# VHH binders against Flagellar brake protein YcgR (ycgR): the designs that were tried, part 94

Target 1, 263 residues: Flagellar brake protein YcgR (ycgR), of Thauera aminoaromatica (c4kar8)
Amino acid sequence: MAELSTPSPASPAPLDGGRGDELEKFTLRGARQILQLLQDLITHRGLITAHTGGGHSFMTAVLKVDEERGRVVLDPSPDPQANRRALAAPRLTCVTQLDGIRIQFPLVGLGEGQDKGRPALFAPLPAEMLRLQRREFYRLQVPLAHELSCLLKAEDLARKPVEVSARVIDIGAGGVAVVVPTGAAEFVIGGTLPACRLALPDGEPIELDLEVRNLNRQTQRNGTEQLRVGLRFAALPRAADTRIQRYIFKTERALNAKARGGL
Below, E stands for the ipSAE of ESMFold2; O stands for the ipSAE of OpenDDE; V2 stands for 0.75 times the mean of E and O plus 0.25 times the DockQ between their complexes.

## First folded at step 10 (VHH)

Design P116 (from K4 with Y102H; framework vhh_7pa5_2)
Fold by ESMFold2-Fast, scan of step 10:
Structure P116 (fold): chain B 263 residues (1-263), chain A 121 residues (1-121)
Amino acid sequence: as target 1 above (263 residues)
Amino acid sequence: QVQLVESGGGMVQPGGSLRLSCAASGFTFSTYAMSWVRRAPGKGPEWVSTISPLGGSTSYADSVKGRFTISRDNAKNTLYLQMNSLKPEDTALYYCARDLDHWDSGTFDIWGQGTQVTVSS
């Protein structure tokens, strides 16, 4: 069904050519919120359609956020003409989606150069970003300082019960992503892990049934290996849902409390 | 299920050329930076080259700069490595790798069996 599909980033048009009063309620202007949303685009690999005016656009991605220099690093087009048009444009209108949520933002002052010897496009951080968000799709990147963990009840290679303490790297209304040492337990996509325990900073662990949604082996350049496991909340009690959303809200608020305006 | 299938290896004399291919499936290829990594007998993995998600940015290990060219065709979900002026030291099993996290992370997945490149007379 077309209405159930996420459209291609190459085809979406901007919502309007200016700032509408009706969209003001969906516009983020906090520096911390903008940084977090850009980081979410990086983490979830959001492809961006950048409109350069005159009916022209090209596909790009945010490669990183350079907080020290107050700028985003963007993937250049493999088409040199598209890059020339972008650099000549007074403004780019960037349109993307994150988990079905429409995101739109301007970039002004695009330049080209190198990031650690690699060709890149650069632009100052946007002063505003439009986000038509449903909270159920939002994923909070868990601050390392929170030491958030989940005790997983799984099986080893011999199908014997084992308990594994996994580090939680992100959390949302629908689930968590965790990392475990390679070989700590056997996971099967679609399998259920009953009575796992999610430890939030404040309060007792939350007992949850988790469904395995995805598995990724990760290897670092130094040879270190880990397993990233995506887990869905299979049967989320109302009290648990409230506590998880409270943690997400509280953490977002704390991060935003440090936000400041930029020039 | 993520799959990366390398091909195009073979035996070549010093100074020769080879073009490696990697067919990707099971994920949105165009959203990932991709790398070539090689492993010589008795050695650990050595990073060779990386290409950005849309192909506008490339980087190379000092040992291959000026000789190797990385490219991608996102419409065909295929990664390439054009290897020119091959040296005996380039002899290795070559793996296609999917880069994870950030552009600067240096963390990657290897899913394929690799393709053998042997440079000898």
Scores: ipSAE 0.479, ipTM 0.805, lowest interface PAE 2.2, mean pLDDT 83

Design P117 (from K4 with Y102L; framework vhh_7pa5_2)
Fold by ESMFold2-Fast, scan of step 10:
Structure P117 (fold): chain B 263 residues (1-263), chain A 121 residues (1-121)
Amino acid sequence: as target 1 above (263 residues)
Amino acid sequence: QVQLVESGGGMVQPGGSLRLSCAASGFTFSTYAMSWVRRAPGKGPEWVSTISPLGGSTSYADSVKGRFTISRDNAKNTLYLQMNSLKPEDTALYYCARDLDLWDSGTFDIWGQGTQVTVSS
């Protein structure tokens, strides 16, 4: 797979407190989740843009998490002025991205010294980390155990209205992919399916309009055919958008926790 | 696709200086710690120096501390080793290596072909 996107000096500005209430559901405060996310930044070699205030920033990376001393080890800048600005700042705002997910966290109490005989910057572990799904490309593979479904309102071969319960195989901020038995309904790329219902585990089905974006025919091992249909959310209500993103974030967090437990 | 190409080796007299270069391609150079490793004829590989991804942290083998300086130019995807006060014992083939660990150096997956350094009168 492709390597993660690297933040640059042109990376989006840090998110501020005006949207803090809406971001709480995406904020990690558990020690385990914070440690796991920092380790993910190390394993994926994520570069970090550290904002020091006054419009200044520099590139760094988490080189190590020192759990015994409760601190992160950061790569100093090769520019001595950037290091001096960082050490003088009351707070660093660190911004990076992992698998299309925006990650932002504060570091307070930055110091310098040597760890294992080499220069380093270090700071106490952050008390919180913001983890925001990027809309434009991420798709969550839906666990079979979740039995996620979408009731599609479409037309059959005779152009008569039919309702088809389709299994959701992946979901993103912009749409879903579903599987339907071949011949259960007719789909036209660019066509709109009105008033469909997406069933999420945490409440009533979400009523929304879906636009057909792609079609892919698949043959199963037993010789039966199914149709994979890519569907875009049209005119998605804000409350529905929030529920979908919450499901995606919560499910990926749980999947990551289970994968680590299995190792 | 992924490759490291060393250059700058040669023959120098004891006390002389050389600057080695390593051109990296096919990967995101700025996200990796990089190392120099040398091998003298009939001996095993000896780690010489490591530099962190952004270049702010460096480490050296005791045998070269104060004489060698590792540096990198991430805009040019290039690693350097400035070698001063060269000794006959520094005679070796010098390899550029990509380090898999960002902090605990020693696990290398990509190596260059090496550049020969000979220190003799």
Scores: ipSAE 0.538, ipTM 0.843, lowest interface PAE 2.0, mean pLDDT 84

Design P118 (from K4 with W103F; framework vhh_7pa5_2)
Fold by ESMFold2-Fast, scan of step 10:
Structure P118 (fold): chain B 263 residues (1-263), chain A 121 residues (1-121)
Amino acid sequence: as target 1 above (263 residues)
Amino acid sequence: QVQLVESGGGMVQPGGSLRLSCAASGFTFSTYAMSWVRRAPGKGPEWVSTISPLGGSTSYADSVKGRFTISRDNAKNTLYLQMNSLKPEDTALYYCARDLDYFDSGTFDIWGQGTQVTVSS
């Protein structure tokens, strides 16, 4: 079966809107921050994939930011049909990358116009922009041989405290995904699990608070059901963050070395 | 190293057509607006046409509107100028230029060696 994965920061595919809670901390809403990020895209000449819905997209670029009118100016597609689709779309989802940083933002109210007699596409400045560093976006698939586990402090169906040892399936700078034994505990999205213990190699387990972000029931090839729980690190101590990053980098290098050596 | 190399110039009679090409190398071609600029003997440079980075927008000098068509192939890093209904007044050395601002003519930082177009009366 295919494992859960997230697209790389360089992927043109839009991130799942249902992950809004996970992505809120990476979302820029300040007018100066948004203007600066758009200006960075202009300065670095970043190409943008604009998704118009229905599986359609086109390549564009920010040509100019009109601060006085609160608008971005975009390069139209050389394909007239792509431009017609874009203008008819209720929303564009724009995806780009700036030096390994994924940037995603909506544009609503796209129109045609001209600046200094030259035609272009215009839209109001986005109210928000997602800026996601490679490390926050990336999830390492944990090798089964590592037997990585997290001891969760949760509640049973009667709201009584229970401790559950969960297998860690993937890990990133922002959290982990774990598999919980069927019937072991009840989870609610947005709930906090205090003082959980993440077992990493080379030291004592890391004590940390985890927030439940998502729940997914999976049926394995053999017909058994498992509950996958996505968990966010809350207020992660710097020493813990360093150990997690070290584990991720060390494991990535080992996996990359095996892939290159096998070829 | 950034380089622009023009080709396709030549001698043609009034009313004839020519297609100019410009091969770009050493930079990400698809992220820059590109322009054609010409210089007739004894005159200063005259902007002819500009195309946006992805090719969705074009602009032309009044002297060539309806006769010339600018286009680009970003996969091939190549800029084109299709010149129709040529006039003796179009005789000039034609330069391909990298344009820093689609909305402002004359913000060129790099251009090629030029290709000669001669329209004989």
Scores: ipSAE 0.485, ipTM 0.820, lowest interface PAE 2.4, mean pLDDT 85

Design P119 (from K4 with D104N; framework vhh_7pa5_2; at its last look DockQ between E and O 0.46; V2 from the best seeds 0.00; counts 0 for: pae E 2.8 > 2)
Fold by ESMFold2, look of step 11:
Structure P119 (fold): chain B 263 residues (1-263), chain A 121 residues (1-121)
Amino acid sequence: as target 1 above (263 residues)
Amino acid sequence: QVQLVESGGGMVQPGGSLRLSCAASGFTFSTYAMSWVRRAPGKGPEWVSTISPLGGSTSYADSVKGRFTISRDNAKNTLYLQMNSLKPEDTALYYCARDLDYWNSGTFDIWGQGTQVTVSS
């Protein structure tokens, strides 16, 4: 699945480069499709986060698509330093969301100028755009009260089998992220953990094969070290997928009800 | 409901300054270009200035260029017009307007009630 191992924040964030092959099936390359998607952003007044590198970004919008000249026209930043960084960057990574659709595209060759006496930023049309439905990128942050867990069948440093009960911290259509105590097992990126068991609140645990996608060490407030393990679902049966999507949907609905002052 | 409310008008001497404000509510302010339009006594509406949705691009009528400055604070949903070196010809009712198409500044769908600016000789 083409989901990030790290949950998306409230504002859009770039997808990492290690997911490039997985995202190819969501990549639009047709000139007509690209023009229509850019026009949709204009029509729906989509706000865009443009990442310039080095952790810097600025807000922009597509003001116009000039099909004749093959370029897109962007709203400059009111901050001159943001504009200078954008013009100096070899590539902008533009990210936005519009009604459950995550849209990401690169712009290269950014320049500044005027159109009809109005300052603007200009770039050639992107050669490609990613278009992801919510299912393809969304990760639910699992409430602590749910105590969602996954039993991992892994190996220790001596390559001997061990079972590790891991707390699930986020879950999406394509995988989970879990936390385990440091030293509980040896995880190899790309390695497969067969016959793991994901415990959902409704019904028996689901037996899953998992693939390790990323590893991050975390330090708790009390100084305790733990390991965050990003896991992809391998060969997910349809019944298991349905149960996972049901859990996500019900949990989101319950969280939204609490935000409104629910029962 | 969608509203635009202008304020900050008044009477000033020629050469004086005023700062107009326009409070926006009921829509996503930061996604629209915004304009100032004025109506002088006995005349029809005259476009004064436009600012892009995120504030990085501004444009002005020739009659006010160099004297007026349009700005916006998207966190406060407020549009501003700083008016310097005022002339009797600037006497008008000033309207805040929502601009549907930044590149064709004559496309305004929502207006405020206006604020009066009077420059007395």
Scores: ipSAE 0.371, ipTM 0.783, lowest interface PAE 2.8, mean pLDDT 85
Fold by ESMFold2-Fast, scan of step 10:
Structure P119 (fold): chain B 263 residues (1-263), chain A 121 residues (1-121)
Amino acid sequence: as target 1 above (263 residues)
Amino acid sequence: QVQLVESGGGMVQPGGSLRLSCAASGFTFSTYAMSWVRRAPGKGPEWVSTISPLGGSTSYADSVKGRFTISRDNAKNTLYLQMNSLKPEDTALYYCARDLDYWNSGTFDIWGQGTQVTVSS
């Protein structure tokens, strides 16, 4: 982990873990905008990870945007099995990055063929493309020494209010991941936890509303069960956003300095 | 520093085979289409073959189709040209070139120094 001098770039995994309307402000639907962004992928030589489902993916690139025929031309994989999986998939989820901007889009109706003797994969132009700056998808792994916590206002199994102090394990511009003991509270995906309190180092706790995005049960080596809860910031105030970004930036810089000095 | 270095040329009899290599450095090799271009004595440059960035698509000049195979190893930043059934008219200096536009091939910005292929009895 500490061997790298810089943080890992954006994950190649799709961001579709939440409601589509949350990403609406980052979604391009204009035909001209989509054509321009696809052309930018060609011009800036963006490599694309195409997810075919079932945990499978392959590397591709846009070779051409055919506006007249309303389609994109993609580089096939040199692995014939990857191409067979792609052609059999009902949808590809394409993920790429240009200058720290994450770009994601679906392709439906993938086919194969040749144009003037050149083999290629073809797909209709996507109806939408997602474009996010690094800050929207980056997640800082919180150092244990920081003892970052979030006081969650939730309900127990009997629907009675309960306060749970949860350890923050990662943080980004859009939310946090926390761990709680299994059974400490009941969480419902899409549910809102109002007036929670996020404790950053060297400051007053930040009061904020959190939306439950995902749940993952984990068992520790000692047999203790814990629940990992992914939480989205709902209606984050500007002052809170600024403090969270400062914490992320400062911690990232300190971790990079440690990794470089540790060599 | 951006550079391309060809190797593998030599003298061979008609019907023989050679494999050319091109070592690329100083740029992200996997994001560029790559081409082989040759120049015979007293002639202008002739495009031979192009390969797409990830290697899934290839194209060839009519004069070499069925005899030559272009390939690449992106992990090694290396381009190859396997030449079979060589003819005297294949005698030329063979250049590795970086191709800026795979679909409309022919726009080259970086060239190697070339490797000499001589096919004679």
Scores: ipSAE 0.645, ipTM 0.859, lowest interface PAE 1.4, mean pLDDT 86
Fold by OpenDDE, look of step 11:
Structure P119 (fold): chain B 263 residues (1-263), chain A 121 residues (1-121)
Amino acid sequence: as target 1 above (263 residues)
Amino acid sequence: QVQLVESGGGMVQPGGSLRLSCAASGFTFSTYAMSWVRRAPGKGPEWVSTISPLGGSTSYADSVKGRFTISRDNAKNTLYLQMNSLKPEDTALYYCARDLDYWNSGTFDIWGQGTQVTVSS
């Protein structure tokens, strides 16, 4: 009766040291960036899976970012047991998705409390947030003051050609996200918008073809419904690419300088 | 189409109870805070209660605190208001409203048609 030596479970291969460096590129540690991302989660009404350890998790949402107190306010679980687990956990691992990008961040020091009679969970602002951009290209959040716009050539519900001036909210080497009023045009994912015009601050608008990649309806704080349209550059001339890259670089530099107290 | 439809209103005696329901459609219900607002005859709108998107946080007007309970079933896209110990002053048209900001309550963008609650002896 040969005792079949059950092969010892292979020690999980050490997470290859190279993955750490790649993760750093996607890790936000800047206070402003963290605040912005948390605010974006509020704006986009992102639901969060909060992991408490031991295989347990609960759904939550960011209700408020309290910059003055340096804390995030979370929606408690309707399950009291989940809240107890959360409060007992030394760390919450929060996972969510925004615009198809996985976001992960830790929360430490969770507490329960009330503000103005509203029960909530409170935690200090995360020290870091991981934004796993599967996108090949970093997208810059466009400052409102830059007033970047894109003239979209689209069709309405009647398939009549319409031109829609859309505000650009983010831009990268691969495309732009814009916001349009609801009902301004019909967009189809995978559809091409030909001969659109992207307005950059540094010169004449860039004519380009855009492919619709994502559609998200968003309700603004003021109750206005907007459609966020993710657009890919279908064919970007080299000169246009250079201009876009220059704009991104310049803007990032300026934002970073401002964040450092230089402006 | 985004829609809120209230139901469950009626006439009750003082001290009675009612349960209001609000059926939501046309949006991701679980991601929005929801509120009840009422309008009594000859009065302006009065906020009654708000519930957070996941239902873990609730708030009430002082006038209804301890008597009313707001709840939600996200699986059914339905908001509820359990009203106990009703008073004549609770007589109003009750509206369900989508709240865009739970923490800064009062930013309502979508309203139902309302359901009438009458408390009368």
Scores: ipSAE 0.844, ipTM 0.932, lowest interface PAE 0.5, mean pLDDT 88
ESMFold2 (binder alone), look of step 11: mean pLDDT 86; pTM 0.860

Design P12 (from K4 with A33E; framework vhh_7pa5_2)
Fold by ESMFold2-Fast, scan of step 10:
Structure P12 (fold): chain B 263 residues (1-263), chain A 121 residues (1-121)
Amino acid sequence: as target 1 above (263 residues)
Amino acid sequence: QVQLVESGGGMVQPGGSLRLSCAASGFTFSTYEMSWVRRAPGKGPEWVSTISPLGGSTSYADSVKGRFTISRDNAKNTLYLQMNSLKPEDTALYYCARDLDYWDSGTFDIWGQGTQVTVSS
């Protein structure tokens, strides 16, 4: 009975069910509310991380809500192995973000087929959706064009020091989520990575200590596995915090302009 | 600035191959369906192929099925069209287009300038 990694502010990993009473305030169970939230995800083109268990996940999106058939239509992974894992899973835990709000929901009974002659994944509408409106959990999805990186000081399988340049995929007040090739380094939940260097577009890299909070394996289209690592900032100086907040603010404004499709 | 820029066109003999590229900028490329549309001399626009945001779902016009392959690299913000077994009938300007609607593919809001493909002996 393996459990998924403990979620942190630095990762889109699933929230711990032991918080049930606290999370109930943020849980939607009305059919109309669920339909509206799913439609909002479509309208805002929200990408979803779907966790299939065993530390595996893939990226998807809700393409359509079929109210008559009571189901959602999801974008399949370009990786057939990820689709096979998803179809074999008893449930998917879907995690996404909308306007800085964390959204999480289960999908049970995943199937595959075609929609208008195109491959698609189908699942019944979820019975509940979590919408967590807390500032501490706000995560900016980092644009790929920014090529934001964090140089991690970690250990390999033989416990020898290695440096890994990891791509930053999201960032918030409490930490970052990064992607590394599987096998590049060993990560232990609760372990500390000292003197890592976070590269922001404006100025020198920020030197900081990072705590590993969660781990998720993802499979790329070419069959290569990558590891998503959630990292918490330890003892972040005020000057560094200010720089991170400025980057988040500036990038949010730019993303809003791009989403409009304006010049 | 929202922009799509095609490249890779040229002259090729029947039975030959070409690979078209489309570089996207100014928007979150990975969240949109993308399409290839062509216009042959003296004809209206013909839809060629569509690919879903994450690349897991593709569709093709009957005239190109089995010969053309659409793909995307979201890390590079680039759309591709691999064209094999080219025929004189494939001669056209090929456009990259951003598709707004999964439900009814064919609602495009931005287009590239086009790249010319000429299939001739």
Scores: ipSAE 0.540, ipTM 0.839, lowest interface PAE 2.0, mean pLDDT 84

Design P120 (from K4 with D104G; framework vhh_7pa5_2)
Fold by ESMFold2-Fast, scan of step 10:
Structure P120 (fold): chain B 263 residues (1-263), chain A 121 residues (1-121)
Amino acid sequence: as target 1 above (263 residues)
Amino acid sequence: QVQLVESGGGMVQPGGSLRLSCAASGFTFSTYAMSWVRRAPGKGPEWVSTISPLGGSTSYADSVKGRFTISRDNAKNTLYLQMNSLKPEDTALYYCARDLDYWGSGTFDIWGQGTQVTVSS
């Protein structure tokens, strides 16, 4: 069915532009480096989440690099609506992982056609690719089935204290991203949320301080707005860091095993 | 353990329909193009159909185009071939195959044992 081609709402989100200066050292711009990285994605059969804007994305893969024509060949979505959205988008933001390294790159000028008689999507080679090798930039997309939540201590518009249970959509060594309904609380970049509680599947909730790093407003397909909040772990205890890393490792292994048809 | 197991074959009259299934295990099914290949008695293997890793691209041999539909369910690690308007010349052992080169020569490295389809009056 068309529904089966649409990625989970919890698919990896593009990295925030507010950290762009820190990301420059991880950005590849050499033609040979870009070609090699794309070939590595093909060789390792890396699945790519392609964000088409407006909160929409679909799953794809690089099937081939056509160096002579300067383009990549991508697997179309089995969902025709996803392909139409992709072709109408001015840009795709592609996000994937290779051996725990986050890779992100733009594709501009997406077209459709055939390669050797087979339907395909085509785009010019990207001029740059982001490859993050640092532990703090690794992010696990949290499975919806885990129902991971973080109880946030924040303020409402009247500056009255409120507690908001937010769904965790991704988690890394350095922080989490959560989604909240627009207007549930007021968040200020650089502000600290004290004594929040992160609920992992195993054990007691972890109490920690969170710093607001970025805010992204998203409009869902039903027209409702939600706020994606990026939160940095402040003063994380070693025991908490160990538990978070164990969850990330265990979940990533389980997801990889499930994708491979079981370990 | 990497395996492909076909099922759904049988005997059918000309004009009838059959749906073949292929259960995959031991590898990341969603990252491979998958193909159906058939072998009729006394003939060499004939490629029938291929589907891309995520299912957005399909291709068919001229002999089956418009009659057969290939599909996949990546959540269930299963490949399908819906066969309609079957003809006696479709009689063959049908193999599920893992395709290493979706855009290339159709190099297959893992095959199932096959499922027999017989179309007769």
Scores: ipSAE 0.417, ipTM 0.798, lowest interface PAE 2.9, mean pLDDT 84

Design P121 (from K4 with D104Y; framework vhh_7pa5_2)
Fold by ESMFold2-Fast, scan of step 10:
Structure P121 (fold): chain B 263 residues (1-263), chain A 121 residues (1-121)
Amino acid sequence: as target 1 above (263 residues)
Amino acid sequence: QVQLVESGGGMVQPGGSLRLSCAASGFTFSTYAMSWVRRAPGKGPEWVSTISPLGGSTSYADSVKGRFTISRDNAKNTLYLQMNSLKPEDTALYYCARDLDYWYSGTFDIWGQGTQVTVSS
């Protein structure tokens, strides 16, 4: 029901819970895997953004994993208000990144105390941890100059076939976001658009099936209405996946080179 | 180049106060625990205080507890030691040290050159 959003790899914002089914395959639930990942956060000195709800968050780190007591030891905030909010929260959503791997996990039952004079926050080990490679959630913002398009094969209200050329505004390993004029076609969340054609700058258009994941109606200041449609790649062939990844890599590299040349 | 540079030492009367600073460079300061260690003339090194990476947790040697306060400014890559109610026995060369593990503190890989604190009448 909710419109889906995916933060950039550098964003500390939590991933949308409406994507639960897409994220399940990246969720660790084994006790040994969870312990190892928490130890990796210590070893690689991963800083964690802990979201306490209501738009509030604070920076923390795992100081220790206590396997005998089944808990993690966290660095308290130097801000006492942040610690009070954390202790009052029914749940923390913890987000971090290590070498392009996004890690997200809940902590429930946060407490505070001291161990041998050392103040700390304590929480039971999480029952689950999300582990995503950059490629699974990264979205390249497509430069307007590339004029990247996707020919959508959709239907109108009468279920009559229509073809809509949509501008691609972002692209990732799992899908694209496109913009279409409002009313150009009917889109239903969960609906499949078969045999669409993604036009990349190099080579023939890629034929692929797309699943509608989200819809966002937006009205421009000039009164023009457009629909932003989030589309998931359904059963993407390896050759198509390789071409999409190559486009993302080349474009990101070119953008980084321009930024360094201008600065 | 990874470097720690201490400053703020000097001569002070018993009961006086000093604030030591340690400027860190060449590494991501906010991801490491940091410690102060001192060495008095003719004595071995004595651990004084440690602060966690984000500054939310601190620990102190019994000899300085209640008198010294460790703090850090991660935006400025700077570690501090506020020393109050100074005693002649606090006379020492004070070192800033990078601590590899806050919880099992005591494994230091990078040290500063030290700053001298002398407490005398």
Scores: ipSAE 0.550, ipTM 0.849, lowest interface PAE 2.2, mean pLDDT 86

